# Ledger of designs, part 13: VH-VL binders against UPF0738 protein ABC2521

Target 1, 124 residues: UPF0738 protein ABC2521, of Shouchella clausii (q5wf04)
Amino acid sequence: MKQYKVSAIEVDEEASTVELEEEIDAQLAARLKPGKRVLVDSDQYAFIYILEDEEAFYAIRFEKNVWPALNEAHKLKTSYYVKLNEHTRLALVDMEEELVFLLENIRGNGNYGEAFEQAVNDAF
Key: E = the ipSAE of ESMFold2; O = the ipSAE of OpenDDE; V2 = 0.75 times the mean of E and O plus 0.25 times the DockQ between their complexes.

## First folded at step 4 (VH-VL)

Design n04 (framework fv_barzolvolimab)
Fold by ESMFold2-Fast, scan of step 4:
Structure n04 (fold): chain C 124 residues (1-124), chain A 122 residues (1-122), chain B 107 residues (1-107)
Amino acid sequence: as target 1 above (124 residues)
Amino acid sequence: QVQLVQSGAEVKKPGASVKLSCKASGYTFTKYYINWVRQAPGKGLEWIARINPSGGYTYYNEKFKGRATLTADKSTSTAYMQLSSLRSEDTAVYFCAREGSTWVYSGYFDYWGQGTTVTVSS
Amino acid sequence: DIVMTQSPSSLSASVGDRVTITCKASQDISNYVAWYQQKPGKAPKALIYAASSLQSGVPDRFTGSGSGTDFTLTISSLQPEDFADYFCQQYRSYPYTFGGGTKVEIK
């Protein structure tokens, strides 16, 4: 699956805008919809929000460098939007709900490994 | 010990609906997804849907959208699947299964219920 | 949808035999493959996840390998309790899909 790395999160009081390193072209952007699911890549220290179209999944990848901003958005319980390109913004439906679920699941579970659990506890 | 215990066998007429239960124990119910998978007699496994018991958020296989409805009751640690407009081809064993929420465990079902047989016949 | 093609559909083997089951995905799924064992009248039991990682408590005679589109489950020395159906599953993309199953029978 194609992965798009998050370069920054612009946190506002009610909404957070996720900025990508790579712009998504207009045709693909028009087809994308929220997958309503967040996964963990514990080996690479990332949270991954899933987008999808008719044919495939696409990953919006929140690596450790953006976790401080992600935690600010989390504390404020904001809505999340990803800026796909200069003209298109998509709501990351259920992002905060999935993130809450994952953060609770990571604590004391043992599935993720001690180093990852410590990194998450340090950031959130 | 992790256990998922499902409700007993059901016999239904075509056009009816059925509601199956899956009671979890031995872990924190709200920290793992619950999935529903069916197996028709002599056939393979088919994924239906998943639910996040914490928020009640669901994701459905397109083939079951509009007919399957997943819910969860946190107070009883029980997940439910209702399947409506039953047809003979819905005759199957229906399993609930626990899913982790990591990249390596997401989509991987580590514990399964014993299954509920649903028979649709006139 | 990603189609998982499993082969063979059945095989006959004796205790002590090496058994190999294959699973082919219709598109690249990296290592997002699980394997399950199912005995008659029972629910599936998890064996392997991430193509090659052994589920806790599963004997080490079970090994998974592969990446991309071609995956293999091997039982190095078949035991009496290993006669069962085996299923692969991809979890790269929704909907999650399973292989058609392989029945491992006594010769």
Scores: ipSAE 0.006, ipTM 0.611, lowest interface PAE 9.9, mean pLDDT 88

Design n05 (framework fv_rocatinlimab)
Fold by ESMFold2-Fast, scan of step 4:
Structure n05 (fold): chain C 124 residues (1-124), chain A 124 residues (1-124), chain B 107 residues (1-107)
Amino acid sequence: as target 1 above (124 residues)
Amino acid sequence: QITLKESGPTLVKPKQTLTLTCTFSGFSLSTSGVGVGWIRQPPGKALEWLAVIYWDDDKLYSPSLKSRLTITKDTSKNQVVLTMTNMDPVDTATYYCAHKGTTWTFYSGYFDYWGQGTLVTVSS
Amino acid sequence: EIVLTQSPGTLSLSPGERATLSCRASQSVSSYYLAWYQQKPGQAPRLLIYGASSRATGIPDRFSGSGSGTDFTLTISRLEPEDFAVYYCQQYGRSPTFGGGTKVEIK
């Protein structure tokens, strides 16, 4: 799965804009839709929002360096939008709902490993 | 060059429905990030935002007027239509349509090009 | 809704003077979501500034915007005759609202 790293999250009271390290090609950007799922990469300390087109899945990767901003957005319960390039944005549907679910599960089960659980508890 | 022009009745009776059409050129309302909004200004008073429609058919309305407003588009004709029900003398105003530039906000954004405006008087 | 209060209501100044216009929000507004417009009698508004400090295309550099949180300022460093107009601030971080306007008039 191709992965796009988040460089920054611009948090406002009702909305958060996710900025990527690299732009997504205009043709691909036009085909992408929200996958409505967030996965955990506990080995590399990331939350991954899934985008999809008709043929493949793509990852929007929230690494530990953006977790302070992600936590700000989480506390405010904002909507999330990713800026795919200068002309295209996409709503990250269910991002906050998925994040709430994952944060509860991480605290309660230890399935993600002790180091990851501690990092999440420190950040959120 | 971007241009917009409002058209519709200049006189409306109380309790009737107002329908205004915005005809534009110089841009496509299928372009990502683009939107067209409606703003009104009663004589001698401040500007008031009414509604916006985006390239993806997403629609936002002034919360206080939402029950009275409908915004639609016909991309093939380069037109946006605003309908406002139950008109009252207090709704007498110059009505503007305006182009929302490429920006990533949830709420109409800022407006970089405006129509000339059309004065609508509500009286018996 | 976020209420924007502009002050003063009227500024009486001469060409060549500096104009400073205030816009105060009832609650914090990200500077990313604040715009300023100029309106002359009988004309549609003209965008001057967006994102609190970014000049729109074709706007002279004598116009500048600043501020954050609840307090925003539009500055015209040296008034030209064409600058006598009404100025409105607008926030777009939530459902858009405009201030009441500041009229800059010739003394």
Scores: ipSAE 0.005, ipTM 0.553, lowest interface PAE 13.8, mean pLDDT 86

Design n06 (framework fv_regdanvimab)
Fold by ESMFold2-Fast, scan of step 4:
Structure n06 (fold): chain C 124 residues (1-124), chain A 125 residues (1-125), chain B 110 residues (1-110)
Amino acid sequence: as target 1 above (124 residues)
Amino acid sequence: QITLKESGPTLVKPTQTLTLTCSFSGFSLSTSGVGVGWIRQPPGKALEWLALIYWNDDKYHTTSLKTRLTISKDTSKNQVVLTMTNMDPVDTATYYCARTGTKWTFYSGYPMDVWGQGTTVTVSS
Amino acid sequence: ELVLTQPPSVSAAPGQKVTISCSGSSSNIGSNYVSWYQQLPGTAPKLLIYDNNKRPSGIPDRFSGSKSGTSATLGITGLQTGDEADYYCGTWDSSLSAYVFGGGTELTVL
C-alpha cells in the first residue's frame, strides 16, 4: 500500500493539522476518504492512519519523530486534519478514538514486542 | 442498509457436492477491505468458521475442510459462492454467510458485522 | 478441536452482573482484536463487541469487552431475561490463517 510520511503536526487547541513529506496529487486527493482506522507498525515504530478510495488503501505514517507532537494533540483531544495538498484538507475521522484505544491496548500486550511497548510508554 | 441471504438445496445426499450462494446488497466486494465469509452450525453445536473471500480475491479456508471447500465471488452480481464436496451426514448444519467489516494485516480481528439468516442443509439418504 | 476456550454455561439473576471468559494463545487473542457474538435462540449470531471493547451502533453500554494478554472477557451488567443466549468469542489465528470461534457459553437468566 502507498505510504505517506508525516513531516509535522501543527497542534492548536481544537484542531491539529498533519503535514506530509509529499504532496498528494489533486486527482487522488479528491477521491480519498478517511478509513477510520489506525494500525501499528511495531517494527518501524509507527502509527498508521488508513485512507481509502474505491480501489485501494493508503497509509498516513506517524513515525517516532512526530510522536511528541502527536502526544500533544492527544493530550488536548483535538480533531485531526491532514493537508493533502495546497487546496485540500481531509478530516482524520476517529483518529483520537483509535489512538486512545491503541495506547491502552499496547500497554501489557506482548504481541507488540517489549521494545515497541517501551517506546510508546516513553512517548505517551 | 446491508443485507445478506443464503440460498441453495435444503437436502443433499451423502457423497454429493453442496453449492450455496450468498446474495447481498448495500455494499460491494469491489470496495477495498471488504470480505464475505461462511460459517456453519450443526444442530445444538458451536459456530464453525469455514472460509472467506476478500475484495482482492484473497481466499482462506479452515484447515480441516480445505480440500473439500471452494469459495468464489462474482462482484458484478453481488454474490459469493461456496462449494463443499463429498457431503456426509456430519455436515448437516445451518450455513451462514456474513460480511467481514474490516480487513487489516497485523492485529486484525476480522469481525463479522452483518450476518445472513442462515440456510439449513440436511445430509441424508 | 477448539483453540479458544469458554465456560460452557453461566447463570445469574435479573439485574446482576455476569462475566464470560475466552482464553486463547499468542497466535490468536494475543496478537489480534477479539469480537463477541450474541446468538438468541433460533436466530443468526449478532456482532456484540468488536476490536476488544467497541460496540456496534444499537448495542447498549451494559455490554462491555476487555482483553489482557491471551484472554478476553465479555461483561454484562443489569442482566435481563432477553439476554438469554449463546455467546461466542472470535478472532483471527495467525498460525492457522483462519478465523476461530470459542465453544460458546450458554447464559441462563433465572
Scores: ipSAE 0.000, ipTM 0.546, lowest interface PAE 11.2, mean pLDDT 85

Design n07 (framework fv_izeltabart)
Fold by ESMFold2-Fast, scan of step 4:
Structure n07 (fold): chain C 124 residues (1-124), chain A 121 residues (1-121), chain B 111 residues (1-111)
Amino acid sequence: as target 1 above (124 residues)
Amino acid sequence: EVQLVESGGGLVKPGGSLRLSCAASGYTFTSYYMHWVRQAPGKGLEWVGEINPSGGSTNYNEKFKSRFTISLDNSKNTLYLQMGSLRAEDTAVYYCARTKWTFYGSYFDYWGQGTTVTVSS
Amino acid sequence: DIVMTQSPDSLAVSLGERATISCKASQSVSYSGYSYMNWYQQKPGQPPKLLIYGASTRATGIPARFSGSGSGTDFTLTISSLEPEDFATYYCQQSYSYPYTFGQGTKLEIK
């Protein structure tokens, strides 16, 4: 699975814009759809939003360094958009709902490991 | 301790409708995708569709889109399959199953015991 | 839709012998080093049980005699030394694209 790291999140009152370290090609960007899923990578301390096209799945990776901004967006209950390139934005459908349920699940559940649970509790 | 328990199967006439239920317990219901998979007598497995309990988004096998609807009740940790316009070919054991999404893809780690639907005149 | 084709339809093997089951996808189910292919075991009157996911990763509690290999369109499930509890029907399944599809199954029988 190709992975794109989030470099920053620009949080506004009603919408948050997710910026990536590398831009996605215009051709691929036109095909991408929201996968409506968030995974946990507890080993690397990341939340991963899944995008998909007819060929593959792609990961939008929210590493620990962007969690302060992610928490601000979470507290405001904003919508989320990822900037795929200078001309294309894509809505991260269900991002906030997925994040709410994952945060609740992590706090009462040893399945993610104690160190990861503590890191999430510290950040959110 | 993870359990998935199907119910609601039975005998129904062609053209009829039926609603199946799957009660989940032993885990956080909203953390896993839920699916319906069926198996006709003496045949293999056929994926019907899925739903994400945390957002309600669904994906269906196109074969079933117009006749079947997947829904859930998060307050009861219960998955439903509403089946309409039933045909003899819909006779099968219906399983609910959950998936985990990983870098290795999606896989069915727990299955219910199944509930039998028989469509016959 | 991706069609998954298993071979053989049935296989007769003696206890202690090796069993090999093939699964072919009508198009690649691999991308960027990952293969979105799973194997399940089913016994009569029971639901399927996960054996292998991601083509080669053994699920929790599955004995080491089960192994998966392959990439792209060609995949193999191997049981290195068959035990009595291994006589069952085996299914491959792709999670690469919707709809998810299963192979037709391979029945493993006592020789």
Scores: ipSAE 0.000, ipTM 0.557, lowest interface PAE 13.5, mean pLDDT 86

Design n08 (framework fv_izeltabart)
Fold by ESMFold2-Fast, scan of step 4:
Structure n08 (fold): chain C 124 residues (1-124), chain A 123 residues (1-123), chain B 111 residues (1-111)
Amino acid sequence: as target 1 above (124 residues)
Amino acid sequence: EVQLVESGGGLVKPGGSLRLSCAASGFTFSKYAMHWVRQAPGKGLEWVGEISGSGYSTNYNEKFKSRFTISLDNSKNTLYLQMGSLRAEDTAVYYCAKDYSVSWYGHDYFDYWGQGTTVTVSS
Amino acid sequence: DIVMTQSPDSLAVSLGERATISCKASQSVSSYGNSYMNWYQQKPGQPPKLLIYGASTRATGIPARFSGSGSGTDFTLTISSLEPEDFATYYCQQYNRYPLTFGQGTKLEIK
């Protein structure tokens, strides 16, 4: 699956804007929709929000370098929007709900690997 | 409470195909990665591949990825292994296993295993 | 691929004695002080059962006589005093790199 790395998160009181390292072209951006799932890539230290179209799945990767900003958005319980390109924004539906579930599930159970659990504990 | 029950095994000739199923109960199936692991008669364990709880991401042991496909149906709490181009060396007991993690890369530990279903490939 | 090699292939031990099983990885399965290595027990006709994860943490319900140790490429499973139910095959497994790989197994036999 094609993966897009998050370069920054612009956190406001009610909404956070997720900025990507690579812009998504207008044709693909128009057909993308939220997959309403967040996965953990414990080996590479990332949270991954899934986007989809009729044919494929796409990953929005929140790597360790953006976790401080992600934690600020999490503390404020904001809505999340990803800026796909200069003209298109998409709501990351259920992002905060999924993140709450995962942070609770990761903390204290030992089952994501000790290094990943420690990194999450340090950041959140 | 937690149960994994495999089915669909049987006798096939080389070049044939089979679909194995793993019915899951007692946990939130869509939240955890699932794995297929096989064991040839009298031999050790061999990892086949995994799928995320959402069904969106798969990872395979390279030796299987051209012939085998892992999928799931969250509405039925069922994991599948579609096996094609079967060879005599694919003869094994096939286990489904639950990963403890909700990781897309799902390579932590296998906390629950099914009983296994036997696939025999012979001419 | 990371190759996991267990020794011995089989071990004959008496009840009440200590058993020690070794597992060696072809490359390190540890990073930043953590070891991505598990141990499973399998009895004939049964699926494997998780014993130890992260090299040294006992899974829920596993008796204290089971312990794991090691880091990097060298790992050990120890059973301090064998009980009748401990005669089984034991497998190590790494989860540091894809593909996930198991050792060939060590069969623990009654002497």
Scores: ipSAE 0.000, ipTM 0.528, lowest interface PAE 14.4, mean pLDDT 85

Design n10 (framework fv_regdanvimab)
Fold by ESMFold2-Fast, scan of step 4:
Structure n10 (fold): chain C 124 residues (1-124), chain A 123 residues (1-123), chain B 110 residues (1-110)
Amino acid sequence: as target 1 above (124 residues)
Amino acid sequence: QITLKESGPTLVKPTQTLTLTCSFSGFSLSTSGVGVGWIRQPPGKALEWLALIYYNDDKYHTTSLKTRLTISKDTSKNQVVLTMTNMDPVDTATYYCAHKTWTFYPGYAFDIWGQGTTVTVSS
Amino acid sequence: ELVLTQPPSVSAAPGQKVTISCSGSSSNIGRNYVSWYQQLPGTAPKLLIYDNNKRPSGIPDRFSGSKSGTSATLGITGLQTGDEADYYCGTWDSSLSTYVFGGGTELTVL
């Protein structure tokens, strides 16, 4: 699965814009759709929003360095959009709903390990 | 590719301690989020989860057997060892070790299993 | 003690469809993702479904999973004699901090 790291989140009261370290190719960007799912990667302390096209899945990675901005967006309950390239923006459908689910699921669970649980509890 | 193989005695006497070794390849227990679990199955009965150890030495045991179970790892040898004390004929079962991870795919599953080793507890 | 309840057996004819249920509680199925395992006679279990409804590579789309509340279901369509096996649900139990399996369901294709 190809992964794209989030470099920054621009948080406004109505919407948050997710910016990537590398631009997504225009042809691929035109095919991408929201997968409506967020996964946990405890290996890298990351939340991963899934995008998909007809052939494959793609990961948008929210690593620990962007968690302060992610928490601000979370507290404001904004909509989320990812800037795929200069001309293309895609809604991260259900991002906030998935994040709420995961933050509650991680809390006191044990399945994610104590170190990851502590990091999430400290950030959110 | 990930492979696991169980080894240990096939015949154990009542009250004795069982020691089983899971030898694996294709992954490292130094990798964050990776774990190895032990599951057993008595003849004709259901799967029963026994224990799990993660890369960071976090350990979990089934509540009913936790005083009898010890799980440990040797990351350099790619091995996980399960020890169970005070064996009884009801502990006769096929014992499996299996790969598990918290990472994004799959988080709540034992995805790759060893072939299993049969342990008979008999006088 | 079994924490997840499955019917002990289910049967149907070749080409038909079956559903196998798995019932738990808020601390396991109600909170966490469910997996399903297929165990053919004399073999080790094989992961069939993970994350409630996803198939590993190599698993045909005749197999499907779903979850509602504290229960999960495994669906099998177009039954084949090679599907005769024991099927187990499994998930993490957050209150026990343990992995739990269901009691298993024996599928017979008559």
Scores: ipSAE 0.111, ipTM 0.726, lowest interface PAE 5.1, mean pLDDT 89

## First folded at step 5 (VH-VL; from k05 with heavy chain D56Y; framework fv_rocatinlimab)

Design k11 (at its last look DockQ between E and O 0.06; V2 from the best seeds 0.00; counts 0 for: pae E 7.4 > 2, placed apart)
Fold by OpenDDE, look of step 7:
Structure k11 (fold): chain C 124 residues (1-124), chain A 124 residues (1-124), chain B 107 residues (1-107)
Amino acid sequence: as target 1 above (124 residues)
Amino acid sequence: QITLKESGPTLVKPKQTLTLTCTFSGFSLSTSGLGVGWIRQPPGKALEWLAVIYWYDSKLYSPSLKSRLTITKDTSKNQVVLTMTNMDPVDTATYYCATHRFAYDSGPLYFDYWGQGTLVTVSS
Amino acid sequence: EIVLTQSPGTLSLSPGERATLSCRASQSVTSSYLAWYQQKPGQAPRLLIYDASSRATGIPDRFSGSGSGTDFTLTISRLEPEDFAVYYCQQYGKSWTFGGGTKVEIK
């Protein structure tokens, strides 16, 4: 699965823009769709929003370095958009809903590991 | 080229339900994911966004009119339908459907393709 | 919900003059999510500017957008006869809201 790391999150009152470390080519960007789900990588300390096309899945990785910004967006309950390239943006549908669910779930059990849970608690 | 056209009744009685259809070409909600929104404009008044639907069946509504609005799509017909219940003379307006050229699978952020609009008069 | 206030309500100018239109938001708007439209009588709105400062396809360079946060501006450097119309600003994010419009009329 191709993974794209988030380099920064621009947070405003109603919307957050997710910036990636690398630009996605126009052809792929035109095919990408929101997967409407967020996964947790507790080993690498990341939240992963799933994108997809007709052939494969892709990942947008929110690693610890952007958690403070992500938390800011979360507190404001913003919508989320990812900038795939200069001409393409994609709404991260259900990002906030998924994040809320995961945060509650992480705090509610120890299945993710104590260290990860603590990191999440510190950030969010 | 993208085109949109509104159709439906031009006269509605108070308390009745308005059903408008947007027929579009040049894109498909199943493949392009550009999304379709509805905007209305009372005579001599400002524009008011009503609703938007994305190809992933995500729907957004104006908060103030949400209880009265339903937006659906028929991908096979390239149509989006808006229903608005309990119509009142204050709802008299030109109703537009519109879409976005760059919003793949995320729906429109702004509206760069518009239908001609259809004037709907609510009167007894 | 973000409320956009446009000023002035009416702007009376002559062809060749510079037009400056203001759009103020009730709260901070991401600079990438502010658009401007032009509307003439009996026509649908036409997108002029998106992402606060990007010109839409086919829009003359006499139209420019600027601003950030809560204050945005549409500038028409030199008004052409066809530029006399109503202009709306629009923000997008969680929802879509339009300003009340500014009518640019011929003096």
Scores: ipSAE 0.341, ipTM 0.817, lowest interface PAE 1.7, mean pLDDT 91
Fold by ESMFold2, look of step 5:
Structure k11 (fold): chain C 124 residues (1-124), chain A 124 residues (1-124), chain B 107 residues (1-107)
Amino acid sequence: as target 1 above (124 residues)
Amino acid sequence: QITLKESGPTLVKPKQTLTLTCTFSGFSLSTSGLGVGWIRQPPGKALEWLAVIYWYDSKLYSPSLKSRLTITKDTSKNQVVLTMTNMDPVDTATYYCATHRFAYDSGPLYFDYWGQGTLVTVSS
Amino acid sequence: EIVLTQSPGTLSLSPGERATLSCRASQSVTSSYLAWYQQKPGQAPRLLIYDASSRATGIPDRFSGSGSGTDFTLTISRLEPEDFAVYYCQQYGKSWTFGGGTKVEIK
């Protein structure tokens, strides 16, 4: 599955813009749709928003280095948009709802791994 | 082509930890875009979802049971393992593992390939 | 958590008749992410319908699903002898919740 790492999150009062380390070409960007799911990579300390087209799934990775900004967006309950390239933004539909569910699912008993749970507790 | 099979003890004592293994073939958790979940069914009762794991070691647990469950995978053996602590006679059920499918266009996660199930009885 | 309530609990019908099974959700199911399964005694569940109305591969056209929001229906237009089984609905909008089942039995 192709992964796109988040380089930064610009958090505003109502909306957060997610920036990627690499741009997505216009043809792919036009096909991408929000998958409306957030997954966890507990081994690499990342939250993953799923994007999709007709053939494949793609990952937007929120690694630990952007968790401070992610927590800011979470506390403000902003909407989320990812900047796919210079001209295209895509709404990350249900991002906050999925994140809320995951944070509650992780907290409290070490079954995502004690180190990972501690890292989440430190950041959120 | 896709097959799953549950294995583990069929009889456990109260307060013991149950360990079940799902061995599958015809797909890989690392590359397929499929997840593996565990579902149980007490005799004569409805199905109950327990946990799921994906190809990024991403996982989710049933909120009511999350304190008792741990799900892990061994991708080199095509196996997913569920442990459930503090077993009680009410946990007597047939335990199934099943694939769940990411749908292209947006992300429904229903269960389409099921193992045959294994009956686990918790004695008094 | 979304609770799914299936009705009736038992539906007694003869072969050739039309069966209508209801699944009601406690909250709106996002984008109609709802599936129907068939289960026969001693067997694992079999996927029939996904996304409320799409038939899974290999499922006969006598099975159809409909509905949105909180109200969903499975219809079997003409019951065959092999259709007498228990049917479960399942939502996958946020997590996975199953209904209590409807047993379709021969009258």
Scores: ipSAE 0.459, ipTM 0.796, lowest interface PAE 2.8, mean pLDDT 88
ESMFold2 (binder alone), look of step 5: mean pLDDT 89; pTM 0.906
OpenDDE, look of step 5: ipSAE 0.125; ipTM 0.758
ESMFold2, look of step 7: ipSAE 0.018; ipTM 0.652
ESMFold2 (binder alone), look of step 7: mean pLDDT 89; pTM 0.897

